# Ledger of designs, part 4: VH-VL binders against Protein RTF1 homolog (VIP5)

Target 1, 136 residues: Protein RTF1 homolog (VIP5), of Arabidopsis thaliana (Mouse-ear cress) (q9c950r261to396)
Amino acid sequence: VPTFEDVKEVTIRRSKLAKWLMEPFFEELIVGCFVRVGIGRSKSGPIYRLCWVKNVDATDPDKTYKLENKTTHKYLNVVWGNETSAARWQMAMISDGHPLEEEYRQWIREVERTNGRMPTKQDISEKKEAIQRTNS

## First folded at step 10 (VH-VL)

Design x5 (from w4 with heavy chain G54E)
Fold by ESMFold2, look of step 11:
Structure x5 (fold): chain C 136 residues (1-136), chain A 122 residues (1-122), chain B 111 residues (1-111)
Amino acid sequence: as target 1 above (136 residues)
Amino acid sequence: QVQLVQSGGGLVQPGGSLRLSCAASGFTVSSNYMSWVRQAPGKGLEWVSVIYSEGDTYYGDSVKGRFTISRDNAKNTVYLQLNSLRAEDTAMYYCAREDTGDYRYYYGFDVWGQGTLVTVSS
Amino acid sequence: DIQLTQSPSSVSVSVGERVTIDCKSSQSVLYDSYNYLNWYQQKPGQAPQLLIYWASTRESGVPDRFSGSGSGTDFTLTISSLQAEDAAVYYCQQYYSTPLTFGQGTKLEIK
């Protein structure tokens, strides 16, 4: 079971998504990473969930939006728990902040509740290395 | 081609109840954040409630405990149950989508119903 | 709850003039580099229409003469060259936290 620190190291922020958006390696890099998705609001402010990136969808070129001064029609398909939670999100809805430990615990509980799939520590180690090489 | 069609309004005595309906076409209500917003005669807009795609609900303070938002996914319809109505609840009630459909985001009410008038008087 | 106060309450101006409408929030709506503030236009007998979200981003189909600015607690909607069709009531709205709240509205009339 990956630790919170393991997951934090492969959680991609909005600014990084925008930076890498046009690179040929974009989809291969971010699939299998995590993102913090804004899913609404409560009395205390915006609510985020820590979601696992399944793939990048760019199949409808008419679904354009702004991401940090760029225009794109790329969306992230993400999962929280298992595949029944699969949803397609604008990258503009991804947080530029660090994941919270409570968000990680909620993710773990939902995966357990739904008998969902999660990455191994090895999967995360490989993603961490890929991210480091891209940042260099 | 996205549309919200409202029904269920009318004249009611204080203390009475009504159920407002908001039928969606061109999108699935269970994949969207759906809100009710009201406007008293000659007044501004007041947010009433929301139901999130995951089913979580939130309410404005003036209606909390008296109004209930719900949905029927088979009918693709959102409801607002208005109980213990007061004269102050007299308003045009709008349902509105904050579109999170198949291409999710949630930064504005992009689709509105036509409005349903609720009048509460003796 | 976050209160929004608009000014002016009403304004009457001629076609071609510049109009500014202010919205003051009782608490900051800035979070994660976004300002959770929208502007809506409501013409007589119609439902509101979204103009601007995230304080400054125009909704699709909104003319360039509409612009939004500001951050944190102080926001402005500007119409740089007023058209007759812009006569309406304008509302700001925060979506940072529940309950979602609107400003009291600004009625814009054409002279």
Scores: ipSAE 0.698, ipTM 0.870, lowest interface PAE 1.0, mean pLDDT 90
Fold by ESMFold2 at other seeds, look of step 10:
Structure x5 (fold): chain C 136 residues (1-136), chain A 122 residues (1-122), chain B 111 residues (1-111)
Amino acid sequence: as target 1 above (136 residues)
Amino acid sequence: QVQLVQSGGGLVQPGGSLRLSCAASGFTVSSNYMSWVRQAPGKGLEWVSVIYSEGDTYYGDSVKGRFTISRDNAKNTVYLQLNSLRAEDTAMYYCAREDTGDYRYYYGFDVWGQGTLVTVSS
Amino acid sequence: DIQLTQSPSSVSVSVGERVTIDCKSSQSVLYDSYNYLNWYQQKPGQAPQLLIYWASTRESGVPDRFSGSGSGTDFTLTISSLQAEDAAVYYCQQYYSTPLTFGQGTKLEIK
């Protein structure tokens, strides 16, 4: 079971998505990583969920939006819990902040509740290595 | 075509109840964030309630404990149950969507119903 | 709760003039580098329409003469060359936290 620290190290922030958006390695790199998705707000402000990236969808070139200073039609298909929660999000809705331990605990509970899949510690280690190689 | 068609409303005495309906076409209410917004005659807009696609609900302070937002996914319809109505609840009630559809994002209310008038008076 | 205060409450202006409408928030709505502040236009007998989101981003189909600016607690909607069809009530709205709240509105009339 990956720890909060494991997941935090492979959580991609909005600014990194924007930086890598046009790179040929983009989809290969970010699939299998985590992102914090803004899903609404409460009394305390914005609510985020820690979601696992399944793939990048760019199939509708007319669905354009602004991400930072760029325009794109790329979307992230992400999962929270199991595949029933699969959803396609603008990268503009991804947080530029770090995950919270409560968000990690909520993710763990939802995966357990729904009998969902998790990355292994090895999966995460491989993603951490790939991210490190790219950041040079 | 994306639209919201409202029904319900009307005249009711103080302490009474009504249920407002908001039927969606061209999108699925369970995949979107749906809100009610009201506007008293000659006044500004007041947010009333929201139901998120995941089912969480939130309410404005003036209606909390008296109003209930809900949805029926089979009918693709959002409801607002208005209980313990007061004169100050007299308003045009709009339902509105924050678009999270198949290409999820949310920024504001991009689709509005036509409005339905609720009048609370003796 | 976050209160939004607009000024002026009403303005009467000629076609072609520049109009500014201010919105002051009781708390910052800046979070994660976004300002959670929208602007809406409501013409007589109609539901509101979204003009600006994230304080400064125009919704699709909104003319370039509409612009939003500001950050944190102080925001401005500017109409740079007023057209006759711009006569409406304008509302700011925060979506940082619940309850979501609107400003009290600014009525824009054509002289």
Scores: ipSAE 0.683, ipTM 0.866, lowest interface PAE 1.0, mean pLDDT 90

## First folded at step 11 (VH-VL; from y1 with heavy chain T100V)

Design y3
Fold by ESMFold2, fold request of step 12:
Structure y3 (fold): chain C 136 residues (1-136), chain A 122 residues (1-122), chain B 111 residues (1-111)
Amino acid sequence: as target 1 above (136 residues)
Amino acid sequence: QVQLVQSGGGLVQPGGSLRLSCAASGFTVSSNYMSWVRQAPGKGLEWVSVIYSEGDTYYGDSVKGRFTISRDNAKNTVYLQLNSLRAEDTAMYYCAREDVGDYRYYYGFDVWGQGTLVTVSS
Amino acid sequence: DIQLTQSPSSVSVSVGERVTIDCKSSQSVLYDSYNWLNWYQQKPGQAPQLLIYWASTRESGVPDRFSGSGSGTDFTLTISSLQAEDAAVYYCQQYYSTPLTFGQGTKLEIK
């Protein structure tokens, strides 16, 4: 079971998504990472969920949007819990902040509730190395 | 075409009840954030309520406990049940969408219904 | 709750002039590198229409004479060359937290 620190190390912020957006390796790098997805707001402000990236969808070129100073039609398909939660999100809705431990605990609880899958510590280690290689 | 078509409304007595309807076409209400916004005669806009795609609901302080937002996913329709109506509830009621849909994002109310007038008069 | 105060409450100007409308928020709406503030236009007898989101991004189909600026608590809507069809009431709106709130509106009249 990966720890909060394990997951935090492979959580990608909006600014990094924008930086890598045009790279040919983008999907291969991002799949298997985590992102914080904005899912609305409460009295305390915007609400985020820590979601696992399953793939990048770019199949509809008419679904364009602004991500920072770029225009794209790439979306992240993410899950929260199991595959029935799969949803396609604009990267503009991904947080540029770091995950909170409560968001991690909520993710764990939802995976347990839905009998979903988690990355292994080995999966995370490989993804961390890929991220570091790309940043160098 | 993406649109919201409202129905219901009319004249009611104080203490009465009314249900407003908002039928969507071109998108699904259960995949979006749907709100009610009202405007009293000669006044500005007041947010009333929201139902999120996951079903969570929130209300403005002036209507909390008296109004209920709901939806019927099979009819692709959002409702606002107005109970214990007061004269100050007299307003044009709009339903509005934040586009979260199948391509998820939300920026603000991008689609509005035509409005439904509710008049509460003694 | 976040209160939004617009100024002026009403303004009357001629076609071709520049108009500014200010919106002051009781709390910062800057979060996660975004300003969570919208502008709407409401023409007589019509529902409001979204003009600007994230303080400065124009909604699709909105003419570029409309622009938004500001950050944190102080925001401005600017119409750089007013046209006759711009006569409306303009509202700012925060979507940072519930309850969502609107400014009281600014009535723009064209002479």
Scores: ipSAE 0.671, ipTM 0.860, lowest interface PAE 1.1, mean pLDDT 91
Fold by ESMFold2, look of step 12:
Parts: sequence; structure tokens; C-alpha cells
Structure y3 (fold): chain C 136 residues (1-136), chain A 122 residues (1-122), chain B 111 residues (1-111)
Amino acid sequence: as target 1 above (136 residues)
Amino acid sequence: QVQLVQSGGGLVQPGGSLRLSCAASGFTVSSNYMSWVRQAPGKGLEWVSVIYSEGDTYYGDSVKGRFTISRDNAKNTVYLQLNSLRAEDTAMYYCAREDVGDYRYYYGFDVWGQGTLVTVSS
Amino acid sequence: DIQLTQSPSSVSVSVGERVTIDCKSSQSVLYDSYNWLNWYQQKPGQAPQLLIYWASTRESGVPDRFSGSGSGTDFTLTISSLQAEDAAVYYCQQYYSTPLTFGQGTKLEIK
């Protein structure tokens, strides 16, 4: 089961999504990574969930929005737990911060509760290497 | 067409109770964030409560413990149960949506109901 | 809780003039590189309408004469070429944390 540090290393921030948005490798790189999705707010501020990216949706070119200084119609399909939680989010709603241990533990519990799938440590290692090559 | 139609208001004595209803059409309440916002006569807006799509609820300090937000997904309706009413609860109550939908984001209250007046007076 | 204070409380101006409305928050609403602040317009007898979100982004259908600016604790709504239909009460609102809060409102009248 991947550790918090394993997941943290393959969690993509909003600024990186915006940086890579137009690159031909974007979908290949991002699928299988994690993102922190804003899902509302509480007394302590915005609430984020650590979600696993399943694919990039760009099917409807009329669904445009601003992501930092760019306009896009790309959305992330993500899962929290299993496939019944699948949802399509604007990348503008992805955090530019790093995941918290609490968010990781919530993700683990939801996967367990729903009998969901998670990446293997090997899957994580391959994504980490892909991210490192792209950052160079 | 996206619409919020409110009902359930009126004159109530202090200590009394009312239930406000907010029926949605053109979208599903369980897939969105739904709030109540009130406005006392001649005063500004005060946020009252929210129910998120996953079911979590939050309340303003002035109503916490006395008001309860809920929903009936089969009727596509949001409710606000007002208990232990006080004169200071007299206001126009609005139901409002934060659109999450199929292309998820939330930026503010984009759809409002017509408002329901609650008057608390002995 | 985050308190929002608007100024002025009321303003009376002529058609075609520029109006600015300020909103000051008791603590920063800048988080995760966003300013979590909205502006609403409320005409007499109507529910409020969203004008601006994330401090500076216009809602769909809002005329270009409305613009928002500012960051952190200090925000401004500007109406650059006032029209008669702009007579309303304007509210800022933070959506960073619960309880969500509104400014006290600014009444804009046409003279």
C-alpha cells in the first residue's frame, strides 16, 4: 500500500497543471497521479480531498474556464474511494499546496470502505520518475 | 430552466417553530451545495446554513443549535427547520445554490429562490 | 469569523460617472493563490445576483462596466460608466470559511 510520502511525491499542484497544460505529454503524465481537489469549506477554511486522476476530459470545447493566465476546456476525472465517486473537476479547483497526512488517511479509509482500487508502489515509482524527467 | 421555488413562512410567536421549503427544478439538490441566506427588514444579508452534496452541514453562529438544514432527494427539496424562534429571526429567508454540477466548481450563489418572509412577533 | 466592512455606506451619483465601493476584511481571504471574495447586486424587491467572484472575475452576463480588484484584505468594486439600472445595494461576501459572511452593504442611488 503506498505510504503518505509515496503519494505526496506524485501529487500534482495547480501551478504544475497550468505549466504543463499545453504539452503533448500532459494527459499521459497526469493520469495516475494525485491532486488535491477543493470540495467546499469549513470553519478552518477550504476543504481538500486527495484524489486519484483517472483521465483528462476535453470533450466539450464550450466548457471553457480560466486557469491562471490561460483559458482551457480540460477537466480532470478523479476518484476518491471507488468508481461511484468519479467526478469531473475544473483544474482551477485543484490546490497549489502539498497534501496533508490527514487527507492521505481519509483517502486510505475511503478506499477501504468502498473496496476501491489504489496504485501499487511500482505504479507510484514510475510516476515519480516521469515527473522528475519532466521537471528537468 | 433552473429555478428555486420557496414555501413555508408566516407569523409565529417567540419560541415557536416553522419549516421552510425550497423546491429545485432543472438541477439536482444532492449534486450541489445548497444554502439559506436571510435578510432582516432594512438590513443586510446574513448567511444561515449550508448542506454540501456529500451531506455535511454548517451553520451561522446566531442559529446554531436552533436551526436544522436537511434535504429530501426524492422530492428534490431542501428544508430549513426553524426552532426556538426569536424576534431577531424575523427576516426574508432565501434559498441559494452554489453550482457544482457535472463540470465541478463552486464560485458563489448563482441561483436564488424568491424569498420567504418569517415574522416572529407575539 | 471574518468580518467585512464596506465603504461608503451610501452614494448618490449621476449616470455616466465612475463609482468605487470598498470592502475590507478582518483577516486575509487570500488562500491557495486565490482571493475568496464575491460581489453581489441586489435591486429593490429582488434576490441578490452574483456579479464578481474570486475578487475580479465577472459572472456570465455581467456587463464590462463592472470590475473587481484587490487582494488579501482590501477589495474594490468599480462601475466605470454608471447606468440608471445600476441603482441597487451592493454586497461583498467572503467564501473562504464558514460562517460565510457579507459586508453590510452599499446603497447606490442615481441622482
Scores: ipSAE 0.727, ipTM 0.875, lowest interface PAE 0.8, mean pLDDT 91
Fold by ESMFold2 at other seeds, fold request of step 12:
Structure y3 (fold): chain C 136 residues (1-136), chain A 122 residues (1-122), chain B 111 residues (1-111)
Amino acid sequence: as target 1 above (136 residues)
Amino acid sequence: QVQLVQSGGGLVQPGGSLRLSCAASGFTVSSNYMSWVRQAPGKGLEWVSVIYSEGDTYYGDSVKGRFTISRDNAKNTVYLQLNSLRAEDTAMYYCAREDVGDYRYYYGFDVWGQGTLVTVSS
Amino acid sequence: DIQLTQSPSSVSVSVGERVTIDCKSSQSVLYDSYNWLNWYQQKPGQAPQLLIYWASTRESGVPDRFSGSGSGTDFTLTISSLQAEDAAVYYCQQYYSTPLTFGQGTKLEIK
């Protein structure tokens, strides 16, 4: 199973999503990565959940929103646990921070609870390499 | 057509109880963040409670331990159980949505119910 | 808890004029590169309506005469060319942490 460090290396921050938004490789690059989605707030501030990106949805061009200084109708379909949790999110709701180890442990527990799927270490290695090539 | 229709208010004596209802149409309550916000006569807005789509709940300090938010997914309805009512709980109670349905975001209350008056007096 | 203080408490202004409403937070609501601060309008006899979120982003359908600015603890709502229908009470609201809190409101009257 992937380690926290494996997942951390393929977790995409909001600023990177905004940077790559209009690139032809955008969907190919970010599908299979992780993002931290905001899911509400507590006494200590916003709560984030580590989710696995399954695809990009741009099928409704009238559903526009602001992502930093850009306007887009692209949404991330993400999974928490298994496919029954699938939901599409504005990229504006993705954190620009790094994942926390507790968020990773919660992701592991939910995948186990729901008998969901995980990326393999090879899947992550390939995604990590793709991210590195894009940053160079 | 998206709307919230509220019911269940009225006049109650101090120490009494009421249950407020908020029925949704045009969207699914369990796929959204639902809050209660109250406004005492002639006063400003006070947030009361929230239930998140995953079921987690939070409360304002003035009502914590006395009020309970819940929902019934089959009826597409949110409830606020008001217990141990006090005169200062007299207010118009609104239910409100943060739209996280098919196009997830939660940055404001974009749909409000019509309000339900709760009056606590002897 | 985060306390929000608005000023002025009320203001009376003519159609076409500019008005500003300030909101001061007892602690910063800047987090994750966002300001977690909203503005609402409540017209007489109605429920509140969302105007501005993340301090400066207009909700869909809100006229561009409404603008929000500020960061951290100090925020401003500006109405640049006031219309008669803008008579309302305006509230700021933080949504950084629970309990969510509102400012005490600013009543805007049209002369």
Scores: ipSAE 0.647, ipTM 0.848, lowest interface PAE 1.1, mean pLDDT 90
Fold by ESMFold2 at other seeds, look of step 11:
Structure y3 (fold): chain C 136 residues (1-136), chain A 122 residues (1-122), chain B 111 residues (1-111)
Amino acid sequence: as target 1 above (136 residues)
Amino acid sequence: QVQLVQSGGGLVQPGGSLRLSCAASGFTVSSNYMSWVRQAPGKGLEWVSVIYSEGDTYYGDSVKGRFTISRDNAKNTVYLQLNSLRAEDTAMYYCAREDVGDYRYYYGFDVWGQGTLVTVSS
Amino acid sequence: DIQLTQSPSSVSVSVGERVTIDCKSSQSVLYDSYNWLNWYQQKPGQAPQLLIYWASTRESGVPDRFSGSGSGTDFTLTISSLQAEDAAVYYCQQYYSTPLTFGQGTKLEIK
């Protein structure tokens, strides 16, 4: 079971998504990573969930939006728990902050509750190395 | 194409109750964030309540404990139950959408109903 | 709760002039590199319409003459060349936290 530190190392921030958006390797790199998805707000401010990236959807070129100083029609399909939670989000709704331990614990609980899938430690190690090579 | 049609307003006495309805067409209320916003005659806008797509609800301070937002997904309709009404609840009540849909984001109220007048007086 | 104060309360302006409307928040609405502030336009007898979100991004179909600026607690809506159809009440609104709150409004009239 991957630890909070394992997941944190492969959680991609909005600024990185915007930086890599136009690269040919973008989808290959981001699939299998984590993102913090904004899911609304409460009395305490914005609420985020730690979600696992399933794929990048670019099939509707008319669904454009602004991501930082760029315009795109790419969306992230993400999962929280199992596949029944699959949802398509604008990358503009991804946090530029680091995951919180509480968000990790909520993700673990939801995977357990729904009998969902998790990446292995090896999957995360490979993704971590891919991210490091891209940042160099 | 996308539309919110409201009903259920009227005149009620202080202490009375009323239920407002907001029927959606062209989109699904359960996939979006739905709010009520009110405007007293000659006054500004006041946010009243929201129901999020997963069902969580939040309320403005002036209505908390007295108003209840709900929805009926089969009828694609959002409701606002107004209880223990006071004269200061007299307003035009709007329902409004934050579009989260299949292409999820939430920036602001992009679709509004036509408004329903509620008058609280004896 | 976050209070929003707009100024001026009212303004009369001729077509073609530049108009600025200020909105001051009692707490910062800058979070996660976004300013969680919207602007709405409400014409007489109509529901409000979204103009600007994230302080500076125009909603689809909103003319270029509308722009938003500012950060943290201080925000400005600018109409660079006023048109007759811009006569309305303008509201800022924070969407950082519940309860969501609006400014008290600024009435823009055409001379």
Scores: ipSAE 0.736, ipTM 0.885, lowest interface PAE 0.8, mean pLDDT 91
Fold by ESMFold2 at other seeds, fold request of step 12:
Structure y3 (fold): chain C 136 residues (1-136), chain A 122 residues (1-122), chain B 111 residues (1-111)
Amino acid sequence: as target 1 above (136 residues)
Amino acid sequence: QVQLVQSGGGLVQPGGSLRLSCAASGFTVSSNYMSWVRQAPGKGLEWVSVIYSEGDTYYGDSVKGRFTISRDNAKNTVYLQLNSLRAEDTAMYYCAREDVGDYRYYYGFDVWGQGTLVTVSS
Amino acid sequence: DIQLTQSPSSVSVSVGERVTIDCKSSQSVLYDSYNWLNWYQQKPGQAPQLLIYWASTRESGVPDRFSGSGSGTDFTLTISSLQAEDAAVYYCQQYYSTPLTFGQGTKLEIK
């Protein structure tokens, strides 16, 4: 069962998505990582969910948008509990901040509520190594 | 093809109640963020409430405790229940969408209903 | 709550002229490297329409003569070559936090 620190280490920020967008390793690296997805706002400002990336969708070239200084039609398919929550998000809606412990706790509760799946500690370790190789 | 059709307005006495309806076509209400925005005659826009796709709701300070936003997913319709109405609630009420559908983002209100007038007067 | 103040309240300008409309926020709406501010156009008898989001990005179908700029608390909508069809009330709107709030509006009239 991965800890908050385990998940934090494999949560990818918007600036990294933009940096890696055009690299041949992009899809392989990003699938299986986490992202903080903006899902609206409250009195305290934007609300984020900690979501697990299932795949990259680029099948509709007419769905273009700007991600920082680049134009793309790549979307992240992510889940927040189980597969019934699967959704395609613009990477422009991914936070450039680090996850909060409350966001991790909400993710855990939603996985429990929906009998969803989560990555193993081994899955996390492999992703952490892949991220480190890319950053070096 | 995307459309919001509103109904349910009218004349009501102070302290009365009214329910506004907003029927959607061309998209699914429960997959989007739906808001009510009002405009008093000759005045500017005031955000009233939102219902998020997961069902969470938020309200403007002037209507908290008196108004309730809800939806009926089977009818693809959003409602605004207006209770304890006051003269200052007289306005054109718009429903509006933030497009979060199949290609998720929330940039602003991209689809608006035609408006429904609510008049609160003795 | 975040209050937005627009200036001017009204402006009357001829076709082909340039117009600027300012919006000042009581708190910064810069968050997560985005400015959470929109501009809307409302023509007489119609619902508002989205023009600009994230302070400077034009909505699909909006002519190039409309542009947005600014950051943090100070924002500007510019119409560079006014057309008769641009007569409307223009609103800024923050979508950083609830309650969402609008500026009081700027009425643009064509002489």
Scores: ipSAE 0.658, ipTM 0.853, lowest interface PAE 1.1, mean pLDDT 90

